# VH-VL binders against Uroporphyrinogen-III synthase (hemD), part 28

Target 1, 246 residues: Uroporphyrinogen-III synthase (hemD), of Chlorobaculum parvum (q59335)
Amino acid sequence: MKTVLVTRPKHQAAPFVRELEQYGLSTVVFPTIEIRPVAGWNVPDLTKFAGIFFTSPNSVQFFLKHLLQTAPDELKNLQQTRVWAVGKTTGQDLEKHGVSIEPLPKIADAVNLMADIDPAEIKGQTFLFVRGSLSLGTIPELIAEFGGTCVELTVYENLPPSLEDTQRVKDMLAEGKLDCLSFTSPSTAKNFFEAIGSKELSDSVQIAAIGTTTSGALEKMGIKVDIIPEYFDGPSFAKAIAEALK
Short names: E, the ipSAE of ESMFold2; O, the ipSAE of OpenDDE; V2, 0.75 times the mean of E and O plus 0.25 times the DockQ between their complexes.

## First folded at step 19 (VH-VL; framework fv_durvalumab)

Design u3 (from r4 with light chain S31Y; at its last look DockQ between E and O 0.03; V2 from the best seeds 0.00; counts 0 for: pae O 7.1 > 2, grease 19 > 18.9, placed apart)
Fold by OpenDDE, look of step 19:
Structure u3 (fold): chain C 246 residues (1-246), chain A 121 residues (1-121), chain B 108 residues (1-108)
Amino acid sequence: as target 1 above (246 residues)
Amino acid sequence: EVQLVESGGGLVQPGGSLRLSCAASGFTFSNAWMSWVRQAPGKGLEWVANIKQDGDYKYYVDSVKGRFTISRDNAKNSLYLQMNSLRAEDTAVYYCARDTLDWYIGYFDYWGQGTLVTVSS
Amino acid sequence: EIVLTQSPGTLSLSPGERATLSCRASQSIDYDYLAWYQQKPGQAPRLLIYYASYRATGIPDRFSGSGSGTDFTLTISRLEPEDFAVYYCQQYYESPRTFGQGTKVEIK
């Protein structure tokens, strides 16, 4: 029986694990990211921003959860503000709350998102970037480059895996007990290899990425991706992994 | 305005078959996972089945596996539930519901008014 | 499957009173993958709360959701006549998605 490492956060791992198991695969859950809300931040006056950027579903979830709890009246302001989202899921989550989003970039990353924005719209304007602790600084950097101001609001933090769990995975890799490493975001990939402390893997281990953004991140790290699903969702990802491991 | 309208319910004998339909409007149907949820008379709610946007993936509660088939026609903005080998315990109001996904599991933000299926001899 | 147990089974209150409904899960529901629904007689369920604490569109602020892990609460701060109904919690952390058995809020 083939074994797949699942690197998703704990709350997202279970559904995927079940999907994999339907194909007769064994799974090991190794959350490379533990997500916690950041405490102590206040919802700013959203009317002061020319636009707001969200780059992850988690940023949307944690931001809106806190907003609805502490400043529900600001939801209307959010709905009236230009909002940019990276990724379909992020956009959809915003739309669920009545937030209209700008057109999604063809390639779901911050660079491509910013590439689609007219620099003239950024110059002299102030933007809010709702982020996690490990979010890339691409958006703030580019906003600054274009003559704008970016206020960063960290609403959640990502924690690395424990040393104990990390050692367990290292041992499994060394013993050849893992057949596939699955990654569902650039951050999971980055955190995984940072935790492991090595990018050297046995040729017997296949690398799976849920989409092109994740694949791109892995490739930039010098990691060859072996498996990408036809559709960038859990079920399709599981299917692709199962087919590759047959 | 989001609207879901179920149809096809009725009286059927045990072992019989019935096909339910749900007509969706007010949103991009092809972008949504859809579910059937049922409620036996005077009882609680039970998720029955859901289907991916493109129809490639379908999931069922164990009690209906092999008997029920969920399907959709995105061109017609329609969701279907083919029910075969019906049993008395399948008697329920069947609701069409829009599935809000996180991964492939979610909550149901919009419901139809339901259609009653009665399985009785 | 995850079993959701709601309590109490029936809650008898008067308009203007505070209602507190409990939903307990047989296992931890991570990331607050819990929703609440209201159902009136002869009607379809209506989404009230999602992700344990988000109010759905059009839901009055007298409805609030809280909790995490295994214990979740729906609170109606001040009952209106139209709030007397059956309330269900639902988890979407694990397949199959499951509902609680419901709490009936009835007029005293």
Scores: ipSAE 0.026, ipTM 0.512, lowest interface PAE 7.1, mean pLDDT 90
Fold by ESMFold2, look of step 19:
Structure u3 (fold): chain C 246 residues (1-246), chain A 121 residues (1-121), chain B 108 residues (1-108)
Amino acid sequence: as target 1 above (246 residues)
Amino acid sequence: EVQLVESGGGLVQPGGSLRLSCAASGFTFSNAWMSWVRQAPGKGLEWVANIKQDGDYKYYVDSVKGRFTISRDNAKNSLYLQMNSLRAEDTAVYYCARDTLDWYIGYFDYWGQGTLVTVSS
Amino acid sequence: EIVLTQSPGTLSLSPGERATLSCRASQSIDYDYLAWYQQKPGQAPRLLIYYASYRATGIPDRFSGSGSGTDFTLTISRLEPEDFAVYYCQQYYESPRTFGQGTKVEIK
């Protein structure tokens, strides 16, 4: 009987787990992509910043929810401050609250967002970056490169797996009790290997990625991908895993 | 509330091309897979194509592969279907639909009113 | 691909009557990944039922879905004038997703 590790939260994974079990496979659910709001932070005085950066709908959602609950007067300051958003969804969430945003980049990433800003506007200025715990450091790095200062405010965090669950998975890997590790996004894979603290796997452990974006992320990490389904969906993924583990 | 408005249909000769558009509002467009579904006159429904939230996965029914291209512009809340090498059997009303397929599950919870494509000599 | 066969092709009934529409799949639809849609003349389809038995938001209680495996049923307990339309089932268990050919419910 073969065992498949599943890296989505239990609630999201339930149909996938049931399908794997119908194929005669056992499962271990080890979620690596849960998020929660960060408690206890205060909305800073927004008038102190030359501009504010948001790179995720999550950062906007958690920031505005807390702002409206604890410092609603600062909404008018946000509405009067230069605000950058990396993508349209992030920008639209801000615009629903009367916040004007700077032009979106052609490519929705931080490098292209920053490339559209004149470095002279950054030098000697202080900016706010509203982020999650695992957000990339591209914006602070480029602001510093251009002679500015970036204050980082973490408003949500990714939940790592518990230490107990992590140790259990490490033990199962060492004992040869996991036959397949399944990943449904780059973040599920990245967070898994960060939690485990090692990329060393027995050759007997097969690696399944739901699509080429996830497999590409794994390959960049030096992890060979063995299983990719024909279609990006759960039933195709379960079928591909079951066929490979026969 | 959710609204989907198709445009770009019309009469075209076999071998011709059309580009369909769908304007979306009332939901976070970039969080949804989107689909095109068509209905030949007097006939039933056929799924045609879908596209993932960020546009990196696209799937097509076999009869249109190589001829149709689905795309989206999340900055404009717009879905597109480029239809090339049109055939008489492509004659249909084309519906834009919000696809509930995330990574595992998918039916169509909202539909536009459709745009008619007629392919005839 | 999964073929859905609906029966009857046409159902002629009067307002107030019970309508029973059948959808049969060419293979088992696990987890009840089956939806029903209503299409009125000149209109787009409207989602009625998902997961074989759950009513979509705003759908009146007279619509209900049942069945599992290969055999699914849409029931309209008492037909209203606005219920005379074509009804489609759709599976979303296997790609490509497919629709039944439709059942027309018309006024006798």
Scores: ipSAE 0.035, ipTM 0.527, lowest interface PAE 5.9, mean pLDDT 88
ESMFold2 (binder alone), look of step 19: mean pLDDT 93; pTM 0.946

Design u4 (from r4 with heavy chain T100F, light chain Q27E; at its last look DockQ between E and O 0.02; V2 from the best seeds 0.00; counts 0 for: pae O 4.8 > 2, placed apart)
Fold by ESMFold2, look of step 19:
Structure u4 (fold): chain C 246 residues (1-246), chain A 121 residues (1-121), chain B 108 residues (1-108)
Amino acid sequence: as target 1 above (246 residues)
Amino acid sequence: EVQLVESGGGLVQPGGSLRLSCAASGFTFSNAWMSWVRQAPGKGLEWVANIKQDGDYKYYVDSVKGRFTISRDNAKNSLYLQMNSLRAEDTAVYYCARDFLDWYIGYFDYWGQGTLVTVSS
Amino acid sequence: EIVLTQSPGTLSLSPGERATLSCRASESIDSDYLAWYQQKPGQAPRLLIYYASYRATGIPDRFSGSGSGTDFTLTISRLEPEDFAVYYCQQYYESPRTFGQGTKVEIK
């Protein structure tokens, strides 16, 4: 019987696990994207910033959720300030709330985002960086290097897999007990390989990505994607995996 | 623009049958999950059934399982609901809705205007 | 099955006033799998909000959604004459999908 690794949080994994089992597959649930809101922060006076940076859809989601609950009038201020987003999804989430964003970088990372900004626009100015607990420090470092000030606001935390669960998955990989690794977002894939600490995989392990964004992230990591469904929903993903593992 | 137009409602006696149709336009019908949602007179909304893009997955609320059959014809951009063994409790306006699944379930981003089904002696 | 309880049942307000509508889930809804709909008399529902806080295409910015876990709110910052309707919340976290019983916003 073939075994599929599932990287979604346990509550969201259940229908996928059930469907894979109906196809005659076994599963191992190893959540890599557990996200929790950070309590106790306040929305700052957004008029004090020359600009605001978001590097994740999660930072947008948790920031806007709290803003709309506790300081809804600040949405107008957000709509009137310069806002940078690293990736397309992050930018789309902002635009859905009427927030105009600066042009996206050609390569969706913080280094390329900052490379498109004239350092003279940063010197002597104060910026807000809305981040997660594990976000990289690239934006604050570059702002400081260019003579600006960066206020960092942590709005969510990423909880990596436990060391115990990680060791179990590493053992299963070494023993040839995992036939397919399934990923439903770039972060599920990135967090998995960071937790495992190696991108080396047996040729017998199939890699499944739910869609082109996830597949692109895996290919950028040097990991060949073997399975991508026709439609980017749970039932289509389970079907594509089952068909490939026959 | 997205348009969903239901038809086939009417008055029917208990135990009878009725077939609802929904004509879709303004989007690629074959790329979307579709749902039926109903609303009894003066009451709230109840999801009834949905169907996958290619028609090979169908899901129903428990109260209609075995009596209702959802189907689609992608060549005709049409969604159907075959309703058998109708009961007074099935009296409702039936809406055709485009079903956006984020993962395994979702919300309804476009709705038709509905067709009334009345089950009465 | 997740039960959604909306409050108040009826909200009697004048144009220009702020409306606050509550939706409580019987269990936590992770990832904010919650939507809001508006239904005017004799009309089909219209999607207002998805993922608890994102406005659907064409929805005016006076509508905002907020909340997480078990407690969700729809706010209409300044009621317009066309906003007097029934509002429903809907969860899409767990099958079967369920709707709240509705909050009617009516002219005082």
Scores: ipSAE 0.452, ipTM 0.740, lowest interface PAE 1.7, mean pLDDT 89
Fold by OpenDDE, look of step 19:
Structure u4 (fold): chain C 246 residues (1-246), chain A 121 residues (1-121), chain B 108 residues (1-108)
Amino acid sequence: as target 1 above (246 residues)
Amino acid sequence: EVQLVESGGGLVQPGGSLRLSCAASGFTFSNAWMSWVRQAPGKGLEWVANIKQDGDYKYYVDSVKGRFTISRDNAKNSLYLQMNSLRAEDTAVYYCARDFLDWYIGYFDYWGQGTLVTVSS
Amino acid sequence: EIVLTQSPGTLSLSPGERATLSCRASESIDSDYLAWYQQKPGQAPRLLIYYASYRATGIPDRFSGSGSGTDFTLTISRLEPEDFAVYYCQQYYESPRTFGQGTKVEIK
C-alpha cells in the first residue's frame, strides 16, 4: 500500500485523507509550520558586530523587511559587515539585497557552517544571530565556546509541528515509507522543507502539487514536481495522486 | 475571453422567491467550481454559495442555509441560485464568480457584473 | 468565522504616491490563503492578489501583496489614476470565506 503525506492543517486534512483512502492509499498527516513576523524589535547598530549569521530564508526576509521599513540606512552597514549564511537560498536572498556573504558550508547546517570558521576569528568578537523562534542554539553555543559573544535577534516565529512528528516524518523518509509528498499551497511547500531542514529526497518519493502556483514554488526551490491534477481541486488532486502511484 | 452574465434579479416581497441565473462563456464551464457572492448596497462583499463541477458538492453561508439552493446545468453553461423565503437583509447585488479552490474553498478570479435583488414590502 | 479588519477605512493620496493597505485576521491564516480585490464604482470586483503575494494575470507589478499569519498588506508602489477604488481582502483558509470591510483609496 502506498503512503501519501498530507501537509494540510489537521482541521482541513480529514476530507483529503478520506478521498485518498477511497483509492486505497495510506496517509500521514503532517501540518506544516506557520511563520509570522515578530513585532517590537529594533534594528541594532550593525557596525557593532564583527559578523552576522542567517540560517534561513525567512530570517533574511523578515529581518530585511523590517530593516527597510524602520531603519533603511542600516542596509549599508549590513552590506559592509561579514555575513554568514546557511544554505544556498539564504545566501542568494542576502545577495539580492547587495549583501556579500562568506563561503557557504558544504553541508547546509549550522554545525558545518561553524566548522568552517576559524575559532581565532570568533574569539573576543561580538556577533549577531538573526533567528526564528525555533532556531537551533548551535551558533550561539559555538560562538561562546570559542570565546566570542553572540547577540540573538528573533525576527519571526513558527507554529511548527511537534518535534516528535517532525522526526517521524524524517524517519519515514529515510526508511522509504513515504511514496508521495502532497502540497496544496506555496507556503505549505516552503514550510515543509524548512521544517525538515533538507531538500534531499529519494527518487522513489513523488512530489505532488495541487496547482501550477504551488508547483512553481517547488520548482523555484529546486524540487521537481511529478504530479499535478487535471483540475486544481481536492478530489482531482487525490485522483491524480492515486493514478500516479498505481 | 471569460464572461459571466447574471440575470433574474428584481423587486420581491419579504417571504417571496427569486431564481437567479448566470450564463458563462469563454471557458470550459463544466471544469470550474462556481460561486455566488453578494454585496448589499454601499456595503462589503459576502460569499453566499458554491458548487462543484458535477454538482456533487454544494456549500452555503449559514444565513441562507435551508432557503437558498445553488445548482448548475453544464450543458447550458449556466449557474443558478434559487432563493426562497427572502428577507430584507438579502437585498444585494448578486455576483456570479468562477471559483479557484483549495479543495472546496478558494478565491474568485472572474466575476460577472451582478444582478440586483431588492427585498422590500 | 474569521473576521478580516482592513485599515485605514479611507486613504487619501495623490497620483504617484505609495499606498499601503492593511488586512488583519481575527485568527492566523495558514498557507497564506488570502486574496485581494479591487472594485471601482458600479463595477464588479477584480482579483489582484492570491496566496497573499501572487499577482493575478494582467495585474501590474506596482501591486504587491505581503504578510502572513494575521497581518497582511497590499502595496501600490506608485498610484495611477485608475487605481483609486475600494480594495477588499478575502480569506479562503476557513469556511465560510470572508471579506474585509474594504479600504477606499481616494484622490487627495
Scores: ipSAE 0.207, ipTM 0.652, lowest interface PAE 2.1, mean pLDDT 91
ESMFold2 (binder alone), look of step 19: mean pLDDT 92; pTM 0.938
ESMFold2, look of step 20: ipSAE 0.374; ipTM 0.677
ESMFold2 (binder alone), look of step 20: mean pLDDT 92; pTM 0.936
OpenDDE, look of step 20: ipSAE 0.022; ipTM 0.544

Design u5 (from r4 with light chain S26D S53D; at its last look DockQ between E and O 0.02; V2 from the best seeds 0.00; counts 0 for: pae O 12.3 > 2, placed apart)
Fold by ESMFold2, look of step 19:
Structure u5 (fold): chain C 246 residues (1-246), chain A 121 residues (1-121), chain B 108 residues (1-108)
Amino acid sequence: as target 1 above (246 residues)
Amino acid sequence: EVQLVESGGGLVQPGGSLRLSCAASGFTFSNAWMSWVRQAPGKGLEWVANIKQDGDYKYYVDSVKGRFTISRDNAKNSLYLQMNSLRAEDTAVYYCARDTLDWYIGYFDYWGQGTLVTVSS
Amino acid sequence: EIVLTQSPGTLSLSPGERATLSCRADQSIDSDYLAWYQQKPGQAPRLLIYYADYRATGIPDRFSGSGSGTDFTLTISRLEPEDFAVYYCQQYYESPRTFGQGTKVEIK
């Protein structure tokens, strides 16, 4: 029985996995395009900050979920602290929890949000920036320029696969237990090879790309693409993989 | 040159029905997923429904489920949208679009010029 | 479903200027699942960008896309008279696919 690696999050992969199984193929789901909460951080003492910045609905969602679970008393402190949100969605989530927000910028970005703040309110003060792993450094940089201090707290990330799952896939590759690696976008492929840390593959492993944009990205990485479906959709991709693995 | 030509729009009363058509040319119609996308007057775009090449998968936005039916006739290179139980909020220009999937959802690389549906008493 | 919020609502610029349009998602999405469209008055939308930063066939080099996570940008390096239009972003990371509310680029 031939085994296909699938690089989408498990929930998104379900119809594709089902179709591959209908062709008599086994699957391993190893998501390479996933976001999740960061574990292991603690809600800081919010009374130590002159204000708190949120630039994403994700930063609000993950921060509040963790706060309500582990330090619910800090909600009162958040409600009594100055809070900036870049946009209306970010602000609405905060307001649903009784958090008053400063006026929204007319243009929903960090530069315009910071432009509405008097630098004298920042000088000598300490602020909290609740962020994702890919958030831009605009707010900390401007706070520092105005003589303030910014503590950054990362509460979600765009994740490489876990070390345990990565080692399992490496072992399967070494043992000849993966017959096909399937990729549905340039990022699924890029993130896979970054996680594995090597572009060396056995000749027995076939590389499937859903379309020409993905295959082009793989070829620029020096990875030969063996399988491209005639139509760039999930059902056609499953069929092309099944035909090639016969 | 890919061309998509919608027809069948018009004025209809609330609770009424209407059937939109889209005639396709310049590509192999039976090789493409197709979508309907709508735009209320002065407002943004909303995806409505799509259909697989052979018609065996159909998907709808929640607001039209049970009221709208997408279908196709590959022998006539035609896409259809049957709209039942029409509401005022269904008033929009309806675009036929070629659906460029790279999985089970995607983006739209060619659009028709649209047909106006007005739901009013 | 993922809500896309575009900013600014309106950009008033002159020909030859650089336009920068923002699209923000209410959930982090992989950067490869965002598209941009141009719509001129009385016309259908036209695909500009897919996979966040790949130009569609026949789209001039002055259009470029960038971004990751929740924040995406469309840049027009030098506005031409034909570029004054409404621009929409669209995600296809999660069903149902959704569009932003649009940014109007108008002549100053």
Scores: ipSAE 0.233, ipTM 0.608, lowest interface PAE 3.8, mean pLDDT 87
Fold by OpenDDE, look of step 19:
Structure u5 (fold): chain C 246 residues (1-246), chain A 121 residues (1-121), chain B 108 residues (1-108)
Amino acid sequence: as target 1 above (246 residues)
Amino acid sequence: EVQLVESGGGLVQPGGSLRLSCAASGFTFSNAWMSWVRQAPGKGLEWVANIKQDGDYKYYVDSVKGRFTISRDNAKNSLYLQMNSLRAEDTAVYYCARDTLDWYIGYFDYWGQGTLVTVSS
Amino acid sequence: EIVLTQSPGTLSLSPGERATLSCRADQSIDSDYLAWYQQKPGQAPRLLIYYADYRATGIPDRFSGSGSGTDFTLTISRLEPEDFAVYYCQQYYESPRTFGQGTKVEIK
């Protein structure tokens, strides 16, 4: 049985996996999603907040990046607002942008951060929590508990593969257990090879791209594409892969 | 309701063999990675082995490599652990657990009640 | 392997009190691939938290997870009698998956 690596996110992989399985192919789902910004949010009026919370370096990075791009005048407001940070790196990153931070908690987590804040300072006040998709809800909960209001702003999301998963894929490649690598977007291709850390593949491994855009990205990376479907959809892609692996 | 029920535990001599079984219900068994996790008496937890949905890929903790074999029968909704060349240090409650990720590793959202394996002379 | 160290070993508290449990990794766990489990005597572990701060289905909101990198915390805001148990953290960032040695939360 031939094995196809599926690099789509989990929520998008299932339909494609089903298509591949109809052809008797085995599948390995390897989501290659990196940390990426959330689209569609606007920098709020920061003067409306009694304080702002950052719980990760990524929250700082993506927030400030977008701020500087879309609302650079808000930086001064950020610099004049009370800011709490979880973790030394988060704090340092903020300071690099001229943002003064409140004292860091002894233990670098949201629970301990909140524990260091007087509930009286929270009561009746509105706070901004700049977060990632996987960020803790403790800050909003405690703010609410203390009689405050918390506005949550998700600025990034991520579900990257673990080092272990990456290594296992490497091992599978080395052992010839993967017959086809399938890519459904330029980002999946880029992220995959970045994770693997090598573009060297056995000739026995087929490279499949769902369309010309993805194929183009792979080619720009120096990767030869072996399989492109007639139509750029899941069923056609699965069919093309199945035919190629016969 | 998700249920995992282990069986096959018992007393065995060092060097002996034992085969554990886990009967799964309440979910599509064939869609899940499955794991064995063990716990020595009065000790912590140790992941032992896991197996892919189709059984094509199996992984083990180093201490059991070459001695234990994980397998599954999706038609029977069953997970197995063949344990050979058993050692005293293999004495533990062995739990069957559902692995939550679509990849090789993850956390365990459902556990069986475990089956005790005692290796003693 | 990644070594997870939990502290304290034993936490003696009364019902109604706040419990704070620590799990420290000897190397950074990216993407917060950390889970927490509760285990009562004679029972199997029960999943509490995954991805460091997500509550599993059916887990009361008094349980919360936090942390990133090398330092993670499980907090029980207000201990209920049924919360006295052993708690384990577990990483699934690197092979082999490993557990902390556990923290026992006992009645004072």
Scores: ipSAE 0.000, ipTM 0.484, lowest interface PAE 12.3, mean pLDDT 90
ESMFold2 (binder alone), look of step 19: mean pLDDT 92; pTM 0.942

